# VHH binders against NADPH-dependent diflavin oxidoreductase 1 (ATR3): the designs that were tried, part 21

Target 1, 247 residues: NADPH-dependent diflavin oxidoreductase 1 (ATR3), of Arabidopsis thaliana (Mouse-ear cress) (q6nps8r221to467)
Amino acid sequence: KPDCFLKMTRNEVLTKAESTKDVRHFEFQFVSSTIEYEVGDVVELLPSQNSSVVDAFIERCGLDPESFITVGPRETENSSFSEEMITQIPIKLKTFVELTMDVTSASPRRYFFEIMSFYATAEHEKERLQYFASPEGRDDLYNYNQKERRSILEVLEDFPSVQIPFDWLVQLVPPLKPRAFSISSSPLAHPAAVHLTVSIVSWITPYKRTRKGLCSSWLASLAPEQEVNIPVWFHKGSLPAPSQSLP
Key: E = the ipSAE of ESMFold2; O = the ipSAE of OpenDDE; V2 = 0.75 times the mean of E and O plus 0.25 times the DockQ between their complexes.

## First folded at step 12 (VHH; framework vhh_7nfr_2)

Design n3 (from m4 with G108Y; at its last look DockQ between E and O 0.51; V2 from the best seeds 0.00; counts 0 for: pae E 2.4 > 2)
Fold by OpenDDE, look of step 12:
Structure n3 (fold): chain B 247 residues (1-247), chain A 122 residues (1-122)
Amino acid sequence: as target 1 above (247 residues)
Amino acid sequence: QVQLQESGGGLVQPGGSLRLSCAASGFTFEDYAMHWVRQAPGEGREWVSDISYSGGSTYYADSVKGRFTIARDNVKNTLYLLMDSLKSDDTAVYYCAKEGDYWDESSYFDYWGQGTQVTVSS
């Protein structure tokens, strides 16, 4: 369960237009409850996935986004929602995917390819998947998957004959995790507010694909006018905050 | 608990050689690509090299290509960096880093070692 919800009130680019880097100053306001924090503490934000990607994933997997599901306990270290809540209350499949399944930024591991091989109907795809899952194919898998930072969706699209049941997908797809950022504001200077200085993550893959960080790019795309509620968690920083007597 | 521990750093003259090691524990070593990253004084962290699961694929920064060799021993759960023809510009703290399961943020690596100091000076 999130500690509270934040909404963005400012999205300011700090870098010059000619800069190759995009660093931004974000300001947030507490929406639900105010949490006490100190400068240097960490806030974890649960990012939203692009709806088009989620929709594409659901479609690719032959699922009904409007269906209601009940999911059993999941052994995850970082659950964005209470397992009890998920298991006791029926949830729309699309909502479940959006909030719990990282179909955007997480690359599948070897075992995902192994399972894919069992659900492939095209022989050539099956063989390729088996190869990727084998010791002999591991380095090729690395180049294909990890180096290119392929998403679950992208991998599934490359193997159209693969149809994995949803109950397996829930187990196989990495969970959506909140992303941690250091708080750059002081509650003394800015009551009921949280400021973040965030470098927007972007990189180029070996095959010249542009990839972006899920959370940083998502934050960059937000406008204060949208009034998006962001679930967050607060943690104490590892380093002691400097003493502050005045804002 | 994941642990990475670097060793092998030291003081060498220009043109000298060093071999760094990184002992890994707490995870299935062969299931993850490993990286070397260095940080020079007053500079940011710089990616140096990475190696695939079995070591069949290796990659290097342009600044170290032809001089450095990354290797791994999956039986010993150890990552290596052979550094030849060292230059003063190679002076830095060298870190071994483990790839995470998520690639979408600056936390490309989920675990780091404490680092080992490499100093190249005449």
Scores: ipSAE 0.430, ipTM 0.753, lowest interface PAE 1.0, mean pLDDT 90
Fold by ESMFold2, look of step 12:
Structure n3 (fold): chain B 247 residues (1-247), chain A 122 residues (1-122)
Amino acid sequence: as target 1 above (247 residues)
Amino acid sequence: QVQLQESGGGLVQPGGSLRLSCAASGFTFEDYAMHWVRQAPGEGREWVSDISYSGGSTYYADSVKGRFTIARDNVKNTLYLLMDSLKSDDTAVYYCAKEGDYWDESSYFDYWGQGTQVTVSS
């Protein structure tokens, strides 16, 4: 599914120690195959989520991390005899969450709060979730959730009586998606390598919480020459420059 | 197709005022927080202001607080920025930006307008 894999070979801090900014130079090597690109093209990297945070999510939701789930096409209404082979490949629940569900960084959508309200057993929690889902409460929801950049796990922990079935969680938790970076290396000078210049994303919310970007902080934490194969996709074009400040 | 189109920029003297507008289409406008972001020549983009879904909550960068006012009209699908007491430092291209479903480095804003130039002379 990914175009190829990369492994990190260099992690160098570019900003001065007294700076409030953290900008890194990363170097990667191709693991199994080489893809041609141009300077300024985009590479998307699938970040790894912290395993202990994934475990906390699974435990909070009352799920068995070692259980197996299967994925297959659903028959639709009026579907006739299907000649296509359906291949169900079992996968551990924990592996599915780690690879596909953003439980660590993305904020839940408004509909998530509505569904939570149906599964809340404490009345005060149900009332607050109904308020957040209502037209009257949606500005307060923005301040609580999006402006504070709360994660799915943080929201679930604020409403401990809520127990959502896994089928709903799969539909409602934002998918873990790759993050895009501009390539700073020339393939002519470095034909088996990809270099990135990355600003490590960090901001302070209105209630003075420090938040960090999932992918940039994960990359900063990697040591060169580790056994981490990073799934990547290459695209033509460039990215807009990042803002000097975050909302 | 999501479209954001800014207007209302221009040349003003220090201390002057401008009202920027952003016409939005192709999405349910009231379901998303909206932002103004500016870019001065030779600098990165700087977040200016945002407004909640119904307009009841607003936030401003320290550099513009007390001088700028963000507003929205969910019936007309229009975002506004009223700029008062303009300074030379406010010279920039101003962009209307739609908040995405993610808040990290790769997808915070999923759509941008083409921008409108504001120039504060002398």
Scores: ipSAE 0.464, ipTM 0.784, lowest interface PAE 2.4, mean pLDDT 84
ESMFold2 (binder alone), look of step 12: mean pLDDT 79; pTM 0.789

Design n4 (from m4 with S57R; at its last look DockQ between E and O 0.55; V2 from the best seeds 0.00; counts 0 for: pae E 3.3 > 2)
Fold by OpenDDE, look of step 12:
Structure n4 (fold): chain B 247 residues (1-247), chain A 122 residues (1-122)
Amino acid sequence: as target 1 above (247 residues)
Amino acid sequence: QVQLQESGGGLVQPGGSLRLSCAASGFTFEDYAMHWVRQAPGEGREWVSDISYSGGRTYYADSVKGRFTIARDNVKNTLYLLMDSLKSDDTAVYYCAKEGDYWDESSGFDYWGQGTQVTVSS
């Protein structure tokens, strides 16, 4: 489970309007319990996915977003808070996808394409998927998938004849995981607050697609007025925090 | 535990050549694309080159294209960067980086080496 929940109280752009970079100052306050931390410590935030992308994924897969599912515990090294909360409790399928399945920022691996090939009904799609899953096709897969940083949804949309059962999708789709950021504030200077200095990640693919970081762009899109509760985890920094001067 | 260790850096004159190596361990090396990234003094990190799983696809930054060659040996779990016609502007710490499954943060890399210093000076 998360250590606590934060809500954003400030979203400030630090870069000039003419800059190609978007760096922002975020301020958060503790909503639940206050966690002690030091300057330089790391906070992991669980981001929210775009609802339209989640909806599109659910629709593409022929699933009912309002259906209820039960999921048992999955012991993986990448297990998330969301998975732990869902154990043996009925949950809406849409909610499950939103909280546990990264259909936005994670690119599928070769095995995903292999499984896709088994559920393809169009012969030409099946052959292409088999090729991508083969040793001979691995480098081409790199160009198609990794270099373009295609999402699970985008790949599924490129192969419309593929219908994968949901129980397989749960296993195949990379889990949604929190993203780590260095804390830039001191609790001495800012009690009960957490500040982050975040560069909003954006890049252009070889085919001129604009991609954005899931968490950084999500944070950038948040307004304090929305009062979004963000589950977070705190970790000690790897480097010693600089000495603090007394005010 | 994933580990990446760069070596081969040093001081060279303009026009000189170096070969960098990156020893990888703790993961299935052939299942991941690998990257070279460098950071010059006072500058941010700059992507230099990447190579696909089997080495059949290579990509280069415009600044190094035609001069640098990325290669890998999947049997030895080693990544290489052959640097020819070195320029003063190539002076930087060079890092090997493992490509991750998530591309949204940190340029899509989940692990980095400690880096090796390359200095090009007359």
Scores: ipSAE 0.618, ipTM 0.850, lowest interface PAE 0.8, mean pLDDT 90
Fold by ESMFold2, look of step 12:
Structure n4 (fold): chain B 247 residues (1-247), chain A 122 residues (1-122)
Amino acid sequence: as target 1 above (247 residues)
Amino acid sequence: QVQLQESGGGLVQPGGSLRLSCAASGFTFEDYAMHWVRQAPGEGREWVSDISYSGGRTYYADSVKGRFTIARDNVKNTLYLLMDSLKSDDTAVYYCAKEGDYWDESSGFDYWGQGTQVTVSS
């Protein structure tokens, strides 16, 4: 569960138009509850994935976005007597994918390609996937997948005969993770607000595809008057190194 | 647990050479692409080079192309960076990094070493 929700109240470009970088000042307000934080603390934001990409993933996998599913926890959970007695509520498939499965920014692992090979019905696709999963093909897989930053959806589109059961997809697709940012505001000066200074991440792959960081580009796309409630978690002031693009 | 330990840094004059090593443990080394990343004083981390699972594909930042060579030994679980024709702007702490699944602001790499200092004095 998130610590609380924030909504954006300001989105200001700090860099000049001539700059190759895009750095933004974002302001957020607490939605219904507040969290005490200190200068130098870190906030994690759960990004929203592009709804049309999520819809394309669901359609590509032959799934019904409005169906209801019951799914166990993604992280390892140590059971307690109380937790074992809690009934898990069904959730819409589309909602589960949007909130928990990174279908737009994470690249599939090698094992995903192996499992795809078992569910491919076109022979040329099966052979190519088996090659990618083999020791002989692993370096070619690196060029195809990792260096191009291909997403789960992009890989599935390249192999249209593959139909993976949803149970496998839940296990194999990387979880959607929150992204961490250093808080630039002082709670003394702005007691009900959180300010961030964010560099918008982008890079160009070897085949000249432009890729953008999921969270930073999503934040940049929000208009301040939009009513988007962002799930957040607060942590004491340990800042991860700034993200660097792979060339 | 995953452990990455860099070594081989030092002080060298411009035009000199160094060979960095990174000993890896706690994971199946050959299953992951590996990277070198550097950080100059007061700057953010800068990607330098990466190498595919078996070493058949290598990539370099423009600033180091033709001067640096990345290599790996999957038997010894060791990543290498051979640095030739060193320049003063190569002065940095060099980190070995294990590739992750996510390409965004919070992580492009799962794990980092503690780094080894390379200093190119003029």
Scores: ipSAE 0.343, ipTM 0.724, lowest interface PAE 3.3, mean pLDDT 83
ESMFold2 (binder alone), look of step 12: mean pLDDT 79; pTM 0.787

Design n5 (from m4 with S106P; at its last look DockQ between E and O 0.64; V2 from the best seeds 0.00; counts 0 for: pae E 2.9 > 2)
Fold by ESMFold2, look of step 12:
Structure n5 (fold): chain B 247 residues (1-247), chain A 122 residues (1-122)
Amino acid sequence: as target 1 above (247 residues)
Amino acid sequence: QVQLQESGGGLVQPGGSLRLSCAASGFTFEDYAMHWVRQAPGEGREWVSDISYSGGSTYYADSVKGRFTIARDNVKNTLYLLMDSLKSDDTAVYYCAKEGDYWDEPSGFDYWGQGTQVTVSS
């Protein structure tokens, strides 16, 4: 549950064309409610995942994006199997995935590969997944998964015979988390506004795949004329900065 | 709670060597890849090296390849960086870092040590 929503009003590239880095100045305005903050405080923004990638994940898993589901905590923790439905307000499956499951950027943990092995129907896939889950395969798993920054969807596409039930996917797919940024504006100089200076996260993996950070690249892709409400949370900074002027 | 404690920094002449250590506690050390990251004065943090769970795979930034060696001891829960042929450009605070699940976070890692200063000066 966010503290409020922001809308982007400016997206300006700060780095020169010859730079190897992409640094942006972003400006935002509050939507309907204003939170008091100081220079140097932190704002967390919940990123939006690429809708076509979310759709591809849903299709890959054989799910109906328009179905309604009910998900919530269970009284007994750490169940090893599919669990009984929990009574909650229903939500569309696609909306649930978009808001809560990181299918586009986070890499799965070793346990995900172990569970995949139980649902693989191609023997060579099952053997590879069992190897990754074993002590002998741990370094190869690191190279395949973590060092290459593979996403959940990318892993599922590499093992096409695997069909994991949605109950397992909800438990095993890393949750979508907000990303934190230091606020560069002063509310004295810029009332009802939040400014951020953001380096767009990018690097090249050992197998020469280009990876971009989910939140920073999403922010870079937004146009100010778009009407996107961004859920945000505010936190106090660890050290106060002079708050009466721009930094 | 996760704790990372770097040591072994100091003043060295160009061409000299240092061995950095990082004592880890509060987590199952062998279940995580470990990294060295450095920060020169007034600059952002620069990734230096990482090592896989058992130490079978190592990776280095181009700026340190052939001069630095990363290693780990999973019995003593300790990460090492052997630094040879040091240059003035290697002057920085060196941090030990534990890898997290969200590689695209602004920090890039779950936990950092307090750092150890390496200064290379003639």
Scores: ipSAE 0.408, ipTM 0.755, lowest interface PAE 2.9, mean pLDDT 82
Fold by OpenDDE, look of step 12:
Structure n5 (fold): chain B 247 residues (1-247), chain A 122 residues (1-122)
Amino acid sequence: as target 1 above (247 residues)
Amino acid sequence: QVQLQESGGGLVQPGGSLRLSCAASGFTFEDYAMHWVRQAPGEGREWVSDISYSGGSTYYADSVKGRFTIARDNVKNTLYLLMDSLKSDDTAVYYCAKEGDYWDEPSGFDYWGQGTQVTVSS
């Protein structure tokens, strides 16, 4: 369960237009309960996924976005959902995918490829998946999947003969996780507000593909006028300094 | 409990060599790519190198390419960084980092060691 909800009130670019870096100052206001924090504390934000990506995933998997599903308790350490959502209460499939399944940013692991191989109907795809899942194929899998940071959707698109049942997908797809940021504001100076200084995550893959971070890019795309409520969690502690370059 | 512990740092002259080690525990080492990251004084953290699960694929920053070699021993759960032809610009704290599942995190890594100091000076 989120500690509270925030809404963005400011989105300011701090870097020059000519800079290769995009660093922004974000300001948020509490829309629900105010949480006490200190400078340097960590706030975790649950990002929203691009609707087009979610729709594409649902379509690729042959699912009905408007269907209603019931889900049982998920044994995940980082449940982004309140226990109230993991009840016998029906939820729209699209909503479920949007809120719980990272089909955008998380790269699948080897086990995902192994399971894919069981649901592949094309022999050449099956063989390739088996190879990726094998010890011999691990390094190639690294290059194909990890270094390129392929999403679940992208991987599934590369193997069109694979049809995985939804109940398996729920288990296999990495959960959507909140992203942690250091709070740069003081509640003394800015009551009922939270400020973040965020470097927008962007990198180039070995195959010259541009990748962007889910949460940072999402935040960058937000306008205060949209009044988007963001579920957040507060934690004590500090984050390591961000990297100047990403692998 | 994930643990990463770097060692092998020290003071060397330009042109010298060092070998860094990172002892890993608390997770299945061979299931994750590993990275070296460094931070020079007054600078941000800089990615240095990464290595695939079995060590068959390695990548390097342009600044260290041809001079540094990343390696791993999955039996010993240890990550290595062989540094040759060291330069003053290589002076930094070197961190071992575990690759995470999500790259929109500020660091892109989910676990770090405490780092080991490398100083290159005449």
Scores: ipSAE 0.575, ipTM 0.832, lowest interface PAE 0.8, mean pLDDT 90
ESMFold2 (binder alone), look of step 12: mean pLDDT 79; pTM 0.786

Design n6 (from m4 with S107D G108A Y111I; at its last look DockQ between E and O 0.55; V2 from the best seeds 0.00; counts 0 for: pae E 2.2 > 2)
Fold by ESMFold2, look of step 12:
Structure n6 (fold): chain B 247 residues (1-247), chain A 122 residues (1-122)
Amino acid sequence: as target 1 above (247 residues)
Amino acid sequence: QVQLQESGGGLVQPGGSLRLSCAASGFTFEDYAMHWVRQAPGEGREWVSDISYSGGSTYYADSVKGRFTIARDNVKNTLYLLMDSLKSDDTAVYYCAKEGDYWDESDAFDIWGQGTQVTVSS
């Protein structure tokens, strides 16, 4: 599914220690198969989520991380003129969550709060969730959820009586997305290598919570020459410049 | 096709006022928070202001608080920035942006407008 894998070989801080900004130079090598690219092309990297936070999500939801789940295409009669067998391969629940469900950084959508209200057993939690899902409560939901950059796990912990079935969680939790970066190396100058210059994303919310970008902070935490294979996708062209801050 | 189109920029003297507009199309405007972001010459992009879904909550960068007012008209699908008491350091290209589901790195905003130039000089 990914175009290939990369492993990090260098993690160099470019900014001075007294600087408020943290900018890094990262170097990567291809793992097995190489991909041709040009300077200024874009690479998308799938970040790893903190394993202890993923475990906390699974525990909070009352799920068994070692259980197997099956994820397949939607079954409809409209697409059934073929006799070909559809195969669905089971995977461990923890593996599915780690790779596909953003439980650590993305904020839940408004509909998530509505579904939570049906599964809340504490009266005050149900009433507040119903308010957030209503037209009258939408601005308060924005302030609580989006403006504070709350994650799925943080929201679930704020409403402890809620127990949502896993099939709802799969539909409602935002998917884990790869993050895109401009490539700063040339394959002519650096064969079989990919270099990135990355600003580590950080900001403070209105209630003074410090938030860090999932992918950039994860990359900053990696040790060079560590055996971490990073799934990546390459795209031609360039990105618009990213924002340096977002409250 | 989601699109944002800014207008209303121009050249003004210090202390002057401007009203920026951003016409939105291709999405249900009232379902999303909207932002203004600016980029001064030689600098990175700086967040200016945002507004909640119905307009009941507004937020401002410290550098513009008390001078700028963000507003939205969900009937006309239009975002506004009312700028008063303009200073020379407000000179920048101003962009409207639709808030995305992912708030970090390059995915914090789903779509950007093309920008409108505001120049404050004598």
Scores: ipSAE 0.490, ipTM 0.798, lowest interface PAE 2.2, mean pLDDT 84
Fold by OpenDDE, look of step 12:
Structure n6 (fold): chain B 247 residues (1-247), chain A 122 residues (1-122)
Amino acid sequence: as target 1 above (247 residues)
Amino acid sequence: QVQLQESGGGLVQPGGSLRLSCAASGFTFEDYAMHWVRQAPGEGREWVSDISYSGGSTYYADSVKGRFTIARDNVKNTLYLLMDSLKSDDTAVYYCAKEGDYWDESDAFDIWGQGTQVTVSS
């Protein structure tokens, strides 16, 4: 269901080396069809997850990455799969996880902890999970989970006795969603290209853990030579585009 | 319809106090942490404070710590920001924001209010 695919042709740091900020200029070209857009329009990019994290998740959950699964249509608006992929066509489990399940950046909700408690075999873990899922434990859950921005994988690693069936994981794990960026280029000035000015997201948690934005950091790590095809969606901007100057 | 609406802003002298309110509707208020974010003229957005589901945990930016107090009333679906000892540097549009399910990007807040202007001037 992507509108088209882009590949990166430029990755340039705009900030000084001494700066605490990392702002970059990215240039992309259309790989397949060219989409018409205006300056200020929004492009959504589906980021890739770190393969090692995905592998760790699959292993932690006792799954076979090479197995094939059949997935029915998700009733969620945030499906990253095209309708063609959401068919009765078998897909490799690892591929499914990579493309649809955010196991690296999204923090699980309280309901996830509740379900975890049902699949915990260690009593102390079960009790802790029940506490997190309870009204009394909500603030502690906030500090443990949301403020630290713990991933699904990290939470599962903290509770090793929990084994959740894959069919439940598919329902519980937040879907991988595309990230929106304002387009900074004009197709008039740069035909068949899309430019983005992106601040690379990084922050420190209360426990002094460094966190990074999934998509911005992923983009920063890309080199044009890799020729990575990025699925994208275009949307009209909410604000009028700035006036164009005559050359 | 999910909505946040700020109020309580105004003009105050340095050292003065204000109380901002944010009325929430269209979602289960108590299920989400809430945030205050401000934007001064010509500056970027600055995180000010956040509060947990029940209000048991609060966090503040260093610039406002000790002066501002975040609170919430889940019965009234309202978020508050008590601002004491206001400074000229506190002049900004103040926004309440709903914490989203994803925090991996800078714009992870999924719902914003329209903002309320706070001006601190002698």
Scores: ipSAE 0.511, ipTM 0.800, lowest interface PAE 0.9, mean pLDDT 90
ESMFold2 (binder alone), look of step 12: mean pLDDT 78; pTM 0.785

